# VH-VL binders against q6dbn1, part 1

All scores and structures are predictions.

Target 1, 243 residues: q6dbn1
Amino acid sequence: MRCISCREEYLPRNAGTCKECYVEAGETEEELKREIDDLKAKVAFLRLSSSLDHGTSSTSRSFTDVVLIASEDNAGSPPIPAHKSVLVSRSPVFKAMLENEMEESLSGTIKISDVSYDALRTFVYYLYTAEACLDEQMACDLLVMSEKYQVKHLKSYCERFLVTKLSPDNSLMTYAFAHQHNAKHVLDAALSQIVENMDKLTKREEYMELVEKDPRLIVEIYEAYLSKQVNTAAGGTSTSKTS
Structure headers, positions and changes below count from the first letter of each chain, unless a header shows other numbers; antibody chains are not in Kabat numbers.
F, E and O are the ipSAE of ESMFold2-Fast, ESMFold2 and OpenDDE, as the mean of both directions, binder to target and target to binder. V2 is 0.75 times the mean of E and O plus 0.25 times the DockQ between their complexes.
Where letters were taken out, [cut] stands.

## First folded at step 1 (VH-VL)

Design R01 (framework fv_reozalimab_arm2)
Fold by ESMFold2-Fast, scan of step 1:
Structure R01 (fold): chain C 243 residues (1-243), chain A 121 residues (1-121), chain B 110 residues (1-110)
Amino acid sequence: as target 1 above (243 residues)
Amino acid sequence: QVQLVQSGAEVKKPGSSVKVSCKASGGTFSSYAISWVRQAPGQGLEWMGGIIPIFGTANYAQKFQGRVTITADKSTSTAYMELSSLRSEDTAVYYCARGRYYGSGSYFDYWGQGTTVTVSS
Amino acid sequence: QSVLTQPPSASGTPGQRVTISCSGSSSNIGSNTVNWYQQLPGTAPKLLIYSNNQRPSGVPDRFSGSKSGTSASLAISGLQSEDEADYYCAAWDDSLSGYVFGGGIKLTVL
């Protein structure tokens, strides 16, 4: 309530109340400024990603202070402008990268290998909006990136999506992928799918390939299968017998 | 943007061998398969085989077993297809294609530009 | 000869709905998902439909796929001149342990 005037008068009885009012007003103003900055960042990102935007207005782009480049820095992939503050707040890895005087912090350029432009653009869009449009390929690419940059919610989101796409056809390779990238929920779901379909999957070419290249994964499948058989025979803790 | 860039056109004599390269950029190279598909002039598509870099083992169509060798170099994100004992009927455009090679769930989402191999005289 | 059977040609007029058939057996379409590829003259094939009925980004919703038993169909609604191309169905074949293509169909937009 007009705390500037209250502070100027400096009345001991009223000073504390005025300070509390001032702090509360300041916090509300900071929240509104943060919301405005968030909306500006979303608008700026949408403009930068639009293929139909011929750059009629560039004021929003003047606020970006870093660019991300997919795979190679020269040809085939346009740079993706972003804000260091967004990257730092969303990823501990970007925070370490940008705060520790690394080349990326000094040059304002982050090069990300083994990623497509579409995947990187979607990843950056997620950092700004917490939204991503997934298909199976995008979910795998974003899962790998979310592990590398430690974006836990995106990793969980991608795992949930991949679980919905599991089938007897893809479960063995999905299991191997999940094992390589520490995707525990996908790994557990794929393993369950494999165990339920052992009579079909063990005859596939991919099964023999996995036996040759990574036999420990096959041992883990076998151990899980035996564990299920023992628990089923014993009538253990499973309560989902009712159909 | 995922790109598959193949080596240039080749002209070979019967009985020789040809080795075509396919360099992948973007995406997770090791988690996706690279397959080779050929197309003779005016004919349809024919799958030759593929490799999953994470396993390093290639799988080949029965028709090409013993004549084709597919390899991958993960350090350069490059796949290779070598076809030996060339015949006139091997004249075709050879494509590399990236996809999920999970057996029955396989599909190819990105294709190279193709490499023309002509076998003559 | 191809393992999956497609008609060699089809035609339609702009705005028409066209369906392209693909016939297989229990070891391929009957057991596995079907994919569809579009090949414009002089270009590499492009993925049009995967996993029976899914569209990759950039493919208009007027393209749709379906599968029933050992057969699959690609439907194109609101046919346009740029749809003139060769279309291939494809699937894994368990008995051959390999990926197989249909013979391809040449679609002409009159």
Scores: ipSAE 0.000, ipTM 0.408, lowest interface PAE 16.7, mean pLDDT 77

Design R02 (framework fv_reozalimab_arm2)
Fold by ESMFold2-Fast, scan of step 1:
Formats: sequence, C-alpha cells, structure tokens
Structure R02 (fold): chain C 243 residues (1-243), chain A 120 residues (1-120), chain B 110 residues (1-110)
Amino acid sequence: as target 1 above (243 residues)
Amino acid sequence: QVQLVQSGAEVKKPGSSVKVSCKASGGTFSSYAISWVRQAPGQGLEWMGGIIPIFGTANYAQKFQGRVTITADKSTSTAYMELSSLRSEDTAVYYCARDLKYYRGYFDYWGQGTTVTVSS
Amino acid sequence: QSVLTQPPSASGTPGQRVTISCSGSSSNIGSNYVNWYQQLPGTAPKLLIYRNNQRPSGVPDRFSGSKSGTSASLAISGLQSEDEADYYCAAWDDSLSGYVFGGGIKLTVL
C-alpha cells in the first residue's frame, strides 16, 4: 500500500487507511491537489528514461541482467536481481557505473556497502515502482542511499516523512544528520525548530557537545537565530512536531 | 572488513575507575554510533550507553547515569567507556558494538570484549 | 534481571526445528524492531537477525525471525550441533530511552 496518502500514525484500520485518507481528501480541493501533485511527481520520476521504454521495463522484470548485493561487511548477502535499464534511468550514479567500462558493468554485480538487505531491497523496489513504506529508520537509510545514488524523488519522499517526525527533543540530532547527508528540506525544518526553541535547546548536553565537536553547525544555528531576531514579524513559520 | 578492537584486560580495586577503548577500522567511524554492552560472569547482556561520534552526543542507561562516561576521538576512530566508583558487581566482560545509525538500530559488529575484574 | 523475557534454556536434536520466544511490552517490542544475537561459548555476541526478520550476510537461511504484537520468535530449522549457543533478543524501549535485552536462552543440541 501507498503510505504517502496516509497522514495519521499507522492506526488499526488495516489496508483501508490510505483509502479512507483518499476519500476524505476528495472533500477538500487542497487535499486533492496535493494528491495530484504527488502522482505527477511519481510519473515524472518514472519517466527518467525514454517514455517508450517504461512498458518494456515492467514487462521484462523476470529477465534480469544485473545483481545487487547488500554488503554491510562486504561478505556477500543474498542477491537482488534487477534490470540495468531501470537502474540507469533512475540514477545518474548507476548510469555512470553501468554505461562506462567499470567493474560493475563487466561483472553484472553491484556491491553496495553499509546497507542492510531490507534497505537495499526497498530501495530497488522504489526504483521500479516509486513506492516505499517508511518508518524513521527506513527513511534515514533510504535518504542516505538516495543521496549516494542521486535519486532525487526518493530523497524528497524520505525528507517529507522525516519532517513529520521532527520534535524539539530530536531536532538537534536531526539537524546534524541532515547536514551530514545534504538533506536540505529536513535541515531547514530542523533549523527552524531549533531556532524557535533556543531557550531550551542551548542548555541541552547535545548542544554543548556540538559546540565542542562541530562549531560550524553551531555558527549556522546562531546566524539563523540572529536573522530571525532582526527580521520584522514573519508570518507562517512552519514547524512540525512528532508528539 | 569492519573490525572493532578493544583494549586489554584490567584488574581494579573497589572505588577506582576503569577506561576501556574500542578502535574501529574497515568502516566509516563517524557515520555510526558506538554502544557499550557488558556481561557479568554467567549473566546476560546489559546495555550501558552509546555515543554518536559525529557530534559527540552520548546516551546512558539510567542504571549507569552519573558513573559512566562514553567518549569518542574521531581522529583515531576510537571510542572510550569509563566507569567510576567500581564495585565487585562491576566485574564483567565489556563489549563495544557498532550501532547502525544512532538509536533504534542494531549492533552489526562487536569488539572482542575486555574483561574487567574488580577485586581487593 | 532483564526487561525482555526469554526462557532460560531450550534443547533439540539435529535436524529438528526449534523456536525461541521473546516477550516484551508495548514500549519495546510492540513499537520497535526486534534484533537477535548469537553468543558462542567464550566469544563475543554476533548479529543473527535484525529488524524482526532480516538476516545479515553469512547467516544461514535456517535462521528466521518474526514478531507479533509484543512478542518475537527466533526459529532455527534443521538444527545443527554448531547452533549450540546463547541467544538474546533485543529492542529499543521508548519508555527507558535505551536498548533492552532478553535474559538469554541457552540452546543445547543433544
């Protein structure tokens, strides 16, 4: 099922949750437009290759020509079969890897380090379908992979999910994570959360340790805080809570 | 490829402190957390705390709050666990383990363990 | 004392299927992933199963995990003498803000 349409925490409403969300969205124009925008983005992602090739990719799924191996320790996990054409169309990194005379192109095997089998399988499934069910850990794992393989649509999807989980308690950690992995949407949301709660967060042990270990990130926080203080009243500052 | 190598066995007197090291190799030290887990003779595993090296943030199990300190040195890819006010019941094997992506993860690689004996 | 509950021991014969249980609460197993660790005598623990049912590279497919509600299970099919070890379940506990372990189960292969 598509977790994108489901805005509540996963309730015991079974597979019907996303259908109920869709029915409710039909009662408001803005909610329907948001669903349309999501579908348009999904369609655009799936069109990264020649539009004439999409049917052949889905039709020939059983005739794989490359294998991906999850390798948290480079020990060789169970292989995940895939199509080079799909990987190339979704990721410029895979395109460079498979279209040039590299080892992966010659061997038909791609080893991906520091990822679990589950994360890699979910990542590959997303490349075929633009669908993934996220929790906080999977969203973080897939965000890192989407940055590494330059899958912009997946990165945006993961960032949107992570923003919904943002709280004062995790905002500093989330900011550092987003900064490390170039997750700009999450970074901005986390920074806003920190700036709005400066009187609380500056006294946390995490903040003091960040001052010691990564002062540039703290400089950025202070610069954002000062910018907020000097601006005349800004309406509509968005912040999300995980509650 | 990934390996965690811990410092050697220690024998300490009650009331003293011990500092155990854990050197990481073969992986990206700063991208993962390091947790410390101990095991008293004949007993089960007990999580003590962990650290996220990229910003030095440590979390401790409530039982060890105030007497455990976990630190990391990114330049040497080494994490440290210091336990103070040692008692005989602190006699245990102390393990470091790589915690995949902060808390709510799993320990994919473990150090060989450091035996700490507290005796008078 | 442990936060997650496991039987203290289990036994089986070669070729048998053995299931190891792990019981918790809504704050740990009920809301978070369950991971399993194998500890051979005199060695450090080793990751056996992560995220309820995933196997890291090098772990035979004879080992499988499952989670239902506030309980989890580790299944070992085609039991072999080399499987004689202590097995621990583990999960994050939201109320304690930390990792919790089961007491461990000593599996004897007869």
Scores: ipSAE 0.000, ipTM 0.402, lowest interface PAE 17.1, mean pLDDT 77

Design R03 (framework fv_reozalimab_arm2)
Fold by ESMFold2-Fast, scan of step 1:
Structure R03 (fold): chain C 243 residues (1-243), chain A 119 residues (1-119), chain B 110 residues (1-110)
Amino acid sequence: as target 1 above (243 residues)
Amino acid sequence: QVQLVQSGAEVKKPGSSVKVSCKASGGTFSSYAISWVRQAPGQGLEWMGGIIPIFGTANYAQKFQGRVTITADKSTSTAYMELSSLRSEDTAVYYCARSRYFYKGLDYWGQGTTVTVSS
Amino acid sequence: QSVLTQPPSASGTPGQRVTISCSGSSSNIGSNTVNWYQQLPGTAPKLLIYSNNQRPSGVPDRFSGSKSGTSASLAISGLQSEDEADYYCAAWDDSLSGYVFGGGIKLTVL
């Protein structure tokens, strides 16, 4: 191949080498953008904290002007205090919400539906610090929130994490999740894994679920599979892993 | 903090049906699959079926096909398992458990519901 | 009968390394990832290992999983008294279109 994979030792080189190089280049760009976002968030946090000249004294340590409430669990979830300036600077959706004299801007309360307290708290922490501890649950929850509030770098971070958790067992469901939430990086990775394991996956119950509930996803999978077959036949590489 | 809370213990007559509930809190309900697993006294774990709320479709183990119905109410984040034509062999602890769509591991479990079938 | 085969019992002494086996077929372990569960007496099972060898948050490094062909194993290094429990392997089965458990193994810490 003309294009050479820079990673994935112990794997045979195939017709997908250029895709691997593209993914790696995209990941590097997203990593740099995330680092820039992280530095901006930390600078914003430090700037807000600079008004507190007695950080080790009994002087007030907070000038929060908005409260966020998670509404998935309605039983006594504590409010999360925040600064409108941070929300506005980190999310164009919060900017629109808070600058257009919406009820949230007037009341100082933002109620966020279908999110747990832990996910909301981690999301807000990320807006301040550009840091988030991910497991599979948190990555999915934060991906949904990052799409809703248009926090691009968090979405990319969550997508990268979810790609590391891909397996044949979860590829169909991960594909459906990624499609629903416009997670293009996860979507592409899951689709690649599906077409490489097509004969196995068509026998699974999850496949039958997709056929019944969302046949358009199945059409997309088959189109990708056929595209791989055509490209492999033209390139002279095998599409069979078993043989 | 993810938590699954199940309904209380049931005592049923042979031939009747039982419906157990499982209320989920913490995390996005529709992004998770809910499975039902039972354990007869002194026996191992047995998967009965599960539901993927986003699709609304339930999958059932062949042994329980025709007797078990699994449903989900997304508005209340509650899954249900109804088992009909109860026999004494159905005496067991019934668990609901959650799995993420991107893996099949059951990562959070309910406390269990004891169902006793006796005359 | 369980679809996945596990020994009914195993024992070890504190500090020992114990390995628990799980045998299946091409339609389950051979084609899908393996999960492991720990069940203490009177409690609900707890996910111990997922995706063959991954640990959930809070599970100590001394627990590890592996898979080869149609078999999987759970290794417990530095065995401790609180590890005395029932252990189950589990996997999706393509031919049954369902999740299947092993029969479970009772681990006794001597």
Scores: ipSAE 0.000, ipTM 0.472, lowest interface PAE 11.9, mean pLDDT 78

Design R04 (framework fv_reozalimab_arm2)
Fold by ESMFold2-Fast, scan of step 1:
Structure R04 (fold): chain C 243 residues (1-243), chain A 121 residues (1-121), chain B 110 residues (1-110)
Amino acid sequence: as target 1 above (243 residues)
Amino acid sequence: QVQLVQSGAEVKKPGSSVKVSCKASGGTFSRYAISWVRQAPGQGLEWMGGIIPIFGTANYAQKFQGRVTITADKSTSTAYMELSSLRSEDTAVYYCARHPYYRSSYAMDVWGQGTTVTVSS
Amino acid sequence: QSVLTQPPSASGTPGQRVTISCSGSSSNIGSNTVNWYQQLPGTAPKLLIYSNNQRPSGVPDRFSGSKSGTSASLAISGLQSEDEADYYCAAWDDSLSGYVFGGGIKLTVL
């Protein structure tokens, strides 16, 4: 039998250690089940709230006092109802917007540019539940939104996800994206991947673009590579040619 | 839902220029390049060139070098393709499409609806 | 002028397996990944296969791609009437410094 947690084959002599792993895994599983149940409850409440916001139902009360509109969608996307109190508590940018008697506070409408309906809907869902379902596109969209509206936890969450999607092929552009949006965890991970594949760097089409438009980014890559080489054991080999 | 929305149909005289727009949504300009691809009636797809909006750098197919200009306005998330010295053989549907910056996977995963350009006297 | 060569037409019956070929050179298919696009009449092209053999979300597993040397192929298993469309292969060409499409193939489902 193989212990799934430690990935070791079950041997009679180490049965005790595998059992200890199984006990720990069971406790983690219990915590995860509680979190899943909480998430399901949050999703159910959001779905119910959304359904009732469009109706004249007297069964349940909805006290949304603001709507968000994805202004980049061609007028066909529905407004997303929300509570000013939630937006204010989650985002200092929304707090400033809504507490200063700005047009958004007075009209009850917030137009958000450069965002799809799906991204905005997911962003609002996150503000209520602290959860979001990510793919690579959604993670990028929400990272940009989390920086714009200063939602630190969402930015961190998106960064962790994007790190899992790094490849040698996308690392240079991911590095530039991360630098532009101050995504330090993605930036560091992308930089590490670039340094690991330095022999391909100067052959990238994007390399020449970065050299011309933002040469400091390229300098940072070379500096990171040199720093890595300094820590290589005496007699170690260079992993790339930078001549 | 990421969309590329293009400007409407154009009818132009030979020797004039046409400028087609492509408005991107969903953060496309921060992560993707935009290419322009045309298709003459009953013919195949032909790549004209592309731009990386965050750098402002465009590259063009050799056939169109000197008469095509591709630009991007980051403030409006809109890419443009301007084709000058129009000829009757430029009559085509012009598409914009987004793809990753890197050439090893130049996959165009989102396309505009197309803009018909008719060049006739 | 087409740098990538595809047959101009193909046909099949529902349920049949159809294979669409694409031939190039060392500067395009030989050194870069191949993408496949499906174009239904009157619509914009749709990405069907990327990176030689990967399917985007929403594309049925009946569609598969492969690449060998300077040639690529798109296979459609269990052909359906909805598959009647034009199919294009495409790849970056190092010698031209540009993206090139095949001439396209009109697939007719009989």
Scores: ipSAE 0.000, ipTM 0.441, lowest interface PAE 13.3, mean pLDDT 78

Design R05 (framework fv_reozalimab_arm2)
Fold by ESMFold2-Fast, scan of step 1:
Structure R05 (fold): chain C 243 residues (1-243), chain A 120 residues (1-120), chain B 110 residues (1-110)
Amino acid sequence: as target 1 above (243 residues)
Amino acid sequence: QVQLVQSGAEVKKPGSSVKVSCKASGGTFSSYAISWVRQAPGQGLEWMGGIIPIFGTANYAQKFQGRVTITADKSTSTAYMELSSLRSEDTAVYYCAKGYRYSYWYFDLWGQGTTVTVSS
Amino acid sequence: QSVLTQPPSASGTPGQRVTISCSGSSSNIGSNYVNWYQQLPGTAPKLLIYRNNQRPSGVPDRFSGSKSGTSASLAISGLQSEDEADYYCAAWDDSLSGYVFGGGIKLTVL
């Protein structure tokens, strides 16, 4: 099995992590020390999650003071233990939530809607380690969470990943998703690809769905296309495209 | 509230060209795709192509590529289909049909049809 | 020949349920919406079913559409004499980059 993000092969016992990604880390002593510290943090997080998954009393080991619950899972996935101090330091939204006398701060429980257990666990892992292993679905899920909880670096990381996955086949839906979640870098890249393939736009099944659900997006695509046509008529800027 | 009205019947000689018009009234003409579909006597329906006036994009069925030209005049809300190098096999009723929006996925409104007869 | 395959004719008695089949491939019915058109003698076609199973305003609920894999069906319940017409299935074809029709079926109400 390989990590989608780094293309590293790893065993199922480490599924959901990229701690075995060691591609560029070479011979610098400082780089190796940082890698060791990162691995220690990942091991600590994995031990905490495994202990709770098996019903072991983890309160004696980790001193966690909050649990996060994914509300999308129909199976009643286990709570994810965390430290308020970590959440507060990584997210201004969690800071506001936990430092005010809100219900979440008082109960020690944070319910997060419309997120899978795996996505929430990966998000929490990122807050502890600043690392996440992405595929297209996970990148979308984490982008939504990074916008909601104002985790800027993760949002940028997810946007860069999604841009590398753009194709004529997914550009229209990627554009709609980016518009919905204020992902400006992805939005611009997707729009550019749509405009370059405008002759195929109306033949996508997703086109009709978007016309009915959010016709304003079609207007925006048309306006971008017209802008390109005006520039092309003025002097021609499409030199790079061959027949 | 949208209506499609086509031009009258035509009789043409082999080798000539015919240009059929389809005038839309009501609604916003630029917001709809317009397709052309023909039907030879006693035969089935055959899509020739369509145009999306707002994008200026025309698409043609492979069988008619090079012989058919579909255009639109937004100022008169009129779509046109011109078929060149006419043969006796082109004798048919020619329909214009309105797409729901900027799509060729289905046609919710049809013109009355224009009979084109090709004979010597 | 038509890209989508339909039987050339079908018949039914008033009140009967009639099903009209339409067979295609992965590039048309398998990947795109199926639509159905009714053509009464001497008239232009009329949209009967769009996007696989949706009815336009004014089409009775006796008419229903379905799609499974590369095939589609139009069902007419409580058949009436005014349903005697030609029926066409249609879909966009990705390989041809064009809209394709079935050969049409002549429905006779006995």
Scores: ipSAE 0.000, ipTM 0.415, lowest interface PAE 14.1, mean pLDDT 78

Design R06 (framework fv_reozalimab_arm2)
Fold by ESMFold2-Fast, scan of step 1:
Structure R06 (fold): chain C 243 residues (1-243), chain A 120 residues (1-120), chain B 110 residues (1-110)
Amino acid sequence: as target 1 above (243 residues)
Amino acid sequence: QVQLVQSGAEVKKPGSSVKVSCKASGGTFSSYAISWVRQAPGQGLEWMGGIIPIFGTANYAQKFQGRVTITADKSTSTAYMELSSLRSEDTAVYYCARTKWLYRDAFDIWGQGTTVTVSS
Amino acid sequence: QSVLTQPPSASGTPGQRVTISCSGSSSNIGSNTVNWYQQLPGTAPKLLIYSNNQRPSGVPDRFSGSKSGTSASLAISGLQSEDEADYYCAAWDDSLSGYVFGGGIKLTVL
């Protein structure tokens, strides 16, 4: 028998697909479901926007029932108007905040700490549209916010973007950032990049910074490197069954 | 929009010290590096050093070793540069500037500059 | 003294293409990416080009960068009066463990 997805042969014990391909198909299904939900939110927002587009920005604000304020901007950024229903549907943290009659639900104002106006505005725009224009800085800012507000698809989106920007030059710093913010996909990709370039590790400016500030991260890097050496010394044959 | 706002102009006597502040709005995470770059009147740009707040450590250009101290207060998103044993040659505009990851990355946001005049 | 070498001045007329050179060594431009900064009179420098040839949002496409070996170039096509400014190349220097700037070039639009 051959697996339908990867075409690896196996005994005809399980019809149609191997266990590995079944697990991978399940992961793909979950990602597609998240994307479908985000597209549904975008369609709903576009329909709402179309009905509101007949007014000016000031008149469209009359339909909002909450404002968000970036607390880092001491220059006095404007409040960002939003709908409680959108925030609640997109974030379980906002749901808890707004549905359980917390101060934010009663006052209609949510103050968000340690965030720039631009990052907060882009985050709110994503909650409405499932779209965000990313550069490296915005991806990092939105990754932190997506972790804090439990917006899982945005976190995955930002991690995918950051992985495409990974290089030997930024891998050590990216590893430290990912470790701090529990960004597992970025963490693993950065670690792989570092391990592949171990001969240059001690020549990086940030190496001494990490040795002094957080030596455990350096220990983890060496542990990963040793693990790779053990696997290589075991005969150089990959145990991976991915095609 | 992320901004770096610096403290006001200073006039100092030779032999004194000056401490310039740089407050960042939008320091959403500590992966920024903040550097200090100076420019004497009619001269070019000169990197003095920087700090990576996530590590809490500062690095200095060799020319300024021993008389520059760069610090950061993560809770207020403020970086500081203190220059001691001031000389007339230290008369310059002092800029703070931000990089995303490493000191070698591009400085994408700059403070407005702080003029320091050293005169008797 | 600056570590990276730029000509001290250049001039052009509106519509002309101007190229600004920057020369370094194996420890800076030869090993690291080059950034370019524009400084208008009385203002802070502004990032013009990063990672050798990338433009930040808001920088016109008439500005372009390139790097070859230990040298880099900034090209300005269709020169405009607003381009009159000082231009600096910059890179990390491995041997100095520091960020280094070119001496800067004063571009005059005639």
Scores: ipSAE 0.006, ipTM 0.461, lowest interface PAE 9.9, mean pLDDT 79

Design R07 (framework fv_reozalimab_arm2)
Fold by ESMFold2-Fast, scan of step 1:
Structure R07 (fold): chain C 243 residues (1-243), chain A 122 residues (1-122), chain B 110 residues (1-110)
Amino acid sequence: as target 1 above (243 residues)
Amino acid sequence: QVQLVQSGAEVKKPGSSVKVSCKASGGTFSSYAISWVRQAPGQGLEWMGGIIPIFGTANYAQKFQGRVTITADKSTSTAYMELSSLRSEDTAVYYCARGSPYYKLFSGFDYWGQGTTVTVSS
Amino acid sequence: QSVLTQPPSASGTPGQRVTISCSGSSSNIGSNTVNWYQQLPGTAPKLLIYSNNQRPSGVPDRFSGSKSGTSASLAISGLQSEDEADYYCAAWDDSLSGYVFGGGIKLTVL
């Protein structure tokens, strides 16, 4: 017999080795099916955006099986239709939510609090396309959402963007934000910016409040500053004891 | 010198929405929280929510969840508060106020707008 | 019903020391700093004390704040007629994830 994939001739007793080529072809077929589903989801999302733009009868198909609603928008922002399969594949939090017979799975509606319609729409677009257009506001909103829904690549993307926007004037607030949301790259960059501008630290309005409310953050800043001073000092100061 | 200037008085029907603006001048707009606080006639102060313009993330008091939307436009240094599904009990003076980051650190509101009177009547 | 409890009214005479109380819980005053606001009739509130005991520029040193456990107090020494106003305490509340005000106290200078 000839193996379909490798076209090698086998004796009948070696038919089992041709099965390995057949199994490999089946695995490739499954990978291609996943890629086709991803492309279909991207096309469906783009078609939804187009139908919203010209405002006639919607051309959106009933491929979507869930809607997302931004709870921040009280003016009646439209629901964002999506595919459960896309949400589940991109976020372990959505997977848990939709597979465990939670209210969201039963109702087909997911309400997301404390996000604007634009931020939620951009987040969903990212889940479909792995692309997002960021400004400082969008990067912060998407960072919070990426932490909540465990979308690690989006969190990394937002962190890299925010680091480029750091300045002495925003570094203390950015440090506090990054600390709260476990944004390590932003945290480290903001801390460096603060340490480089220590003469301004006590002049910040936020400084006194941080001392009272979260003194650990201030201690971490001073510890980082002390570490930098010790590491840059020529020879360092050593304790001498005479007796 | 920091100054917050709010839009003028509004009269609205029950079930409608109102959008109040607060334009900041002087100082840094982006790094300070802008909050909205209302006061019904003869009543106390009630925090509705706030936004830090640099983060864009708004936080709302539970009572107003689903009815209030707070936004900021950094290019015009203007914050907005939109309240929907208006009821007669929403009749109040609405203040914008500048403070520390809303989500954890409130150093107090050091500058206040002059207030916007919103009257809801049928 | 406010989350932070203040007496509804207080009075004093010029020159006296008046103390205004504010009572909360572990989720607000117990874990966060307290701010105090003064509101004169027909005006927007004014920040009087922040971070428990700090005064903004322009606030006289006769105004002082303190915090102990889940309670805070505002002390006004050498009371003057222009101090007649409504006073509010305020703090962040961790359980509500929001900023909360006391019900306010009307201070009358007799």
Scores: ipSAE 0.000, ipTM 0.398, lowest interface PAE 12.8, mean pLDDT 77

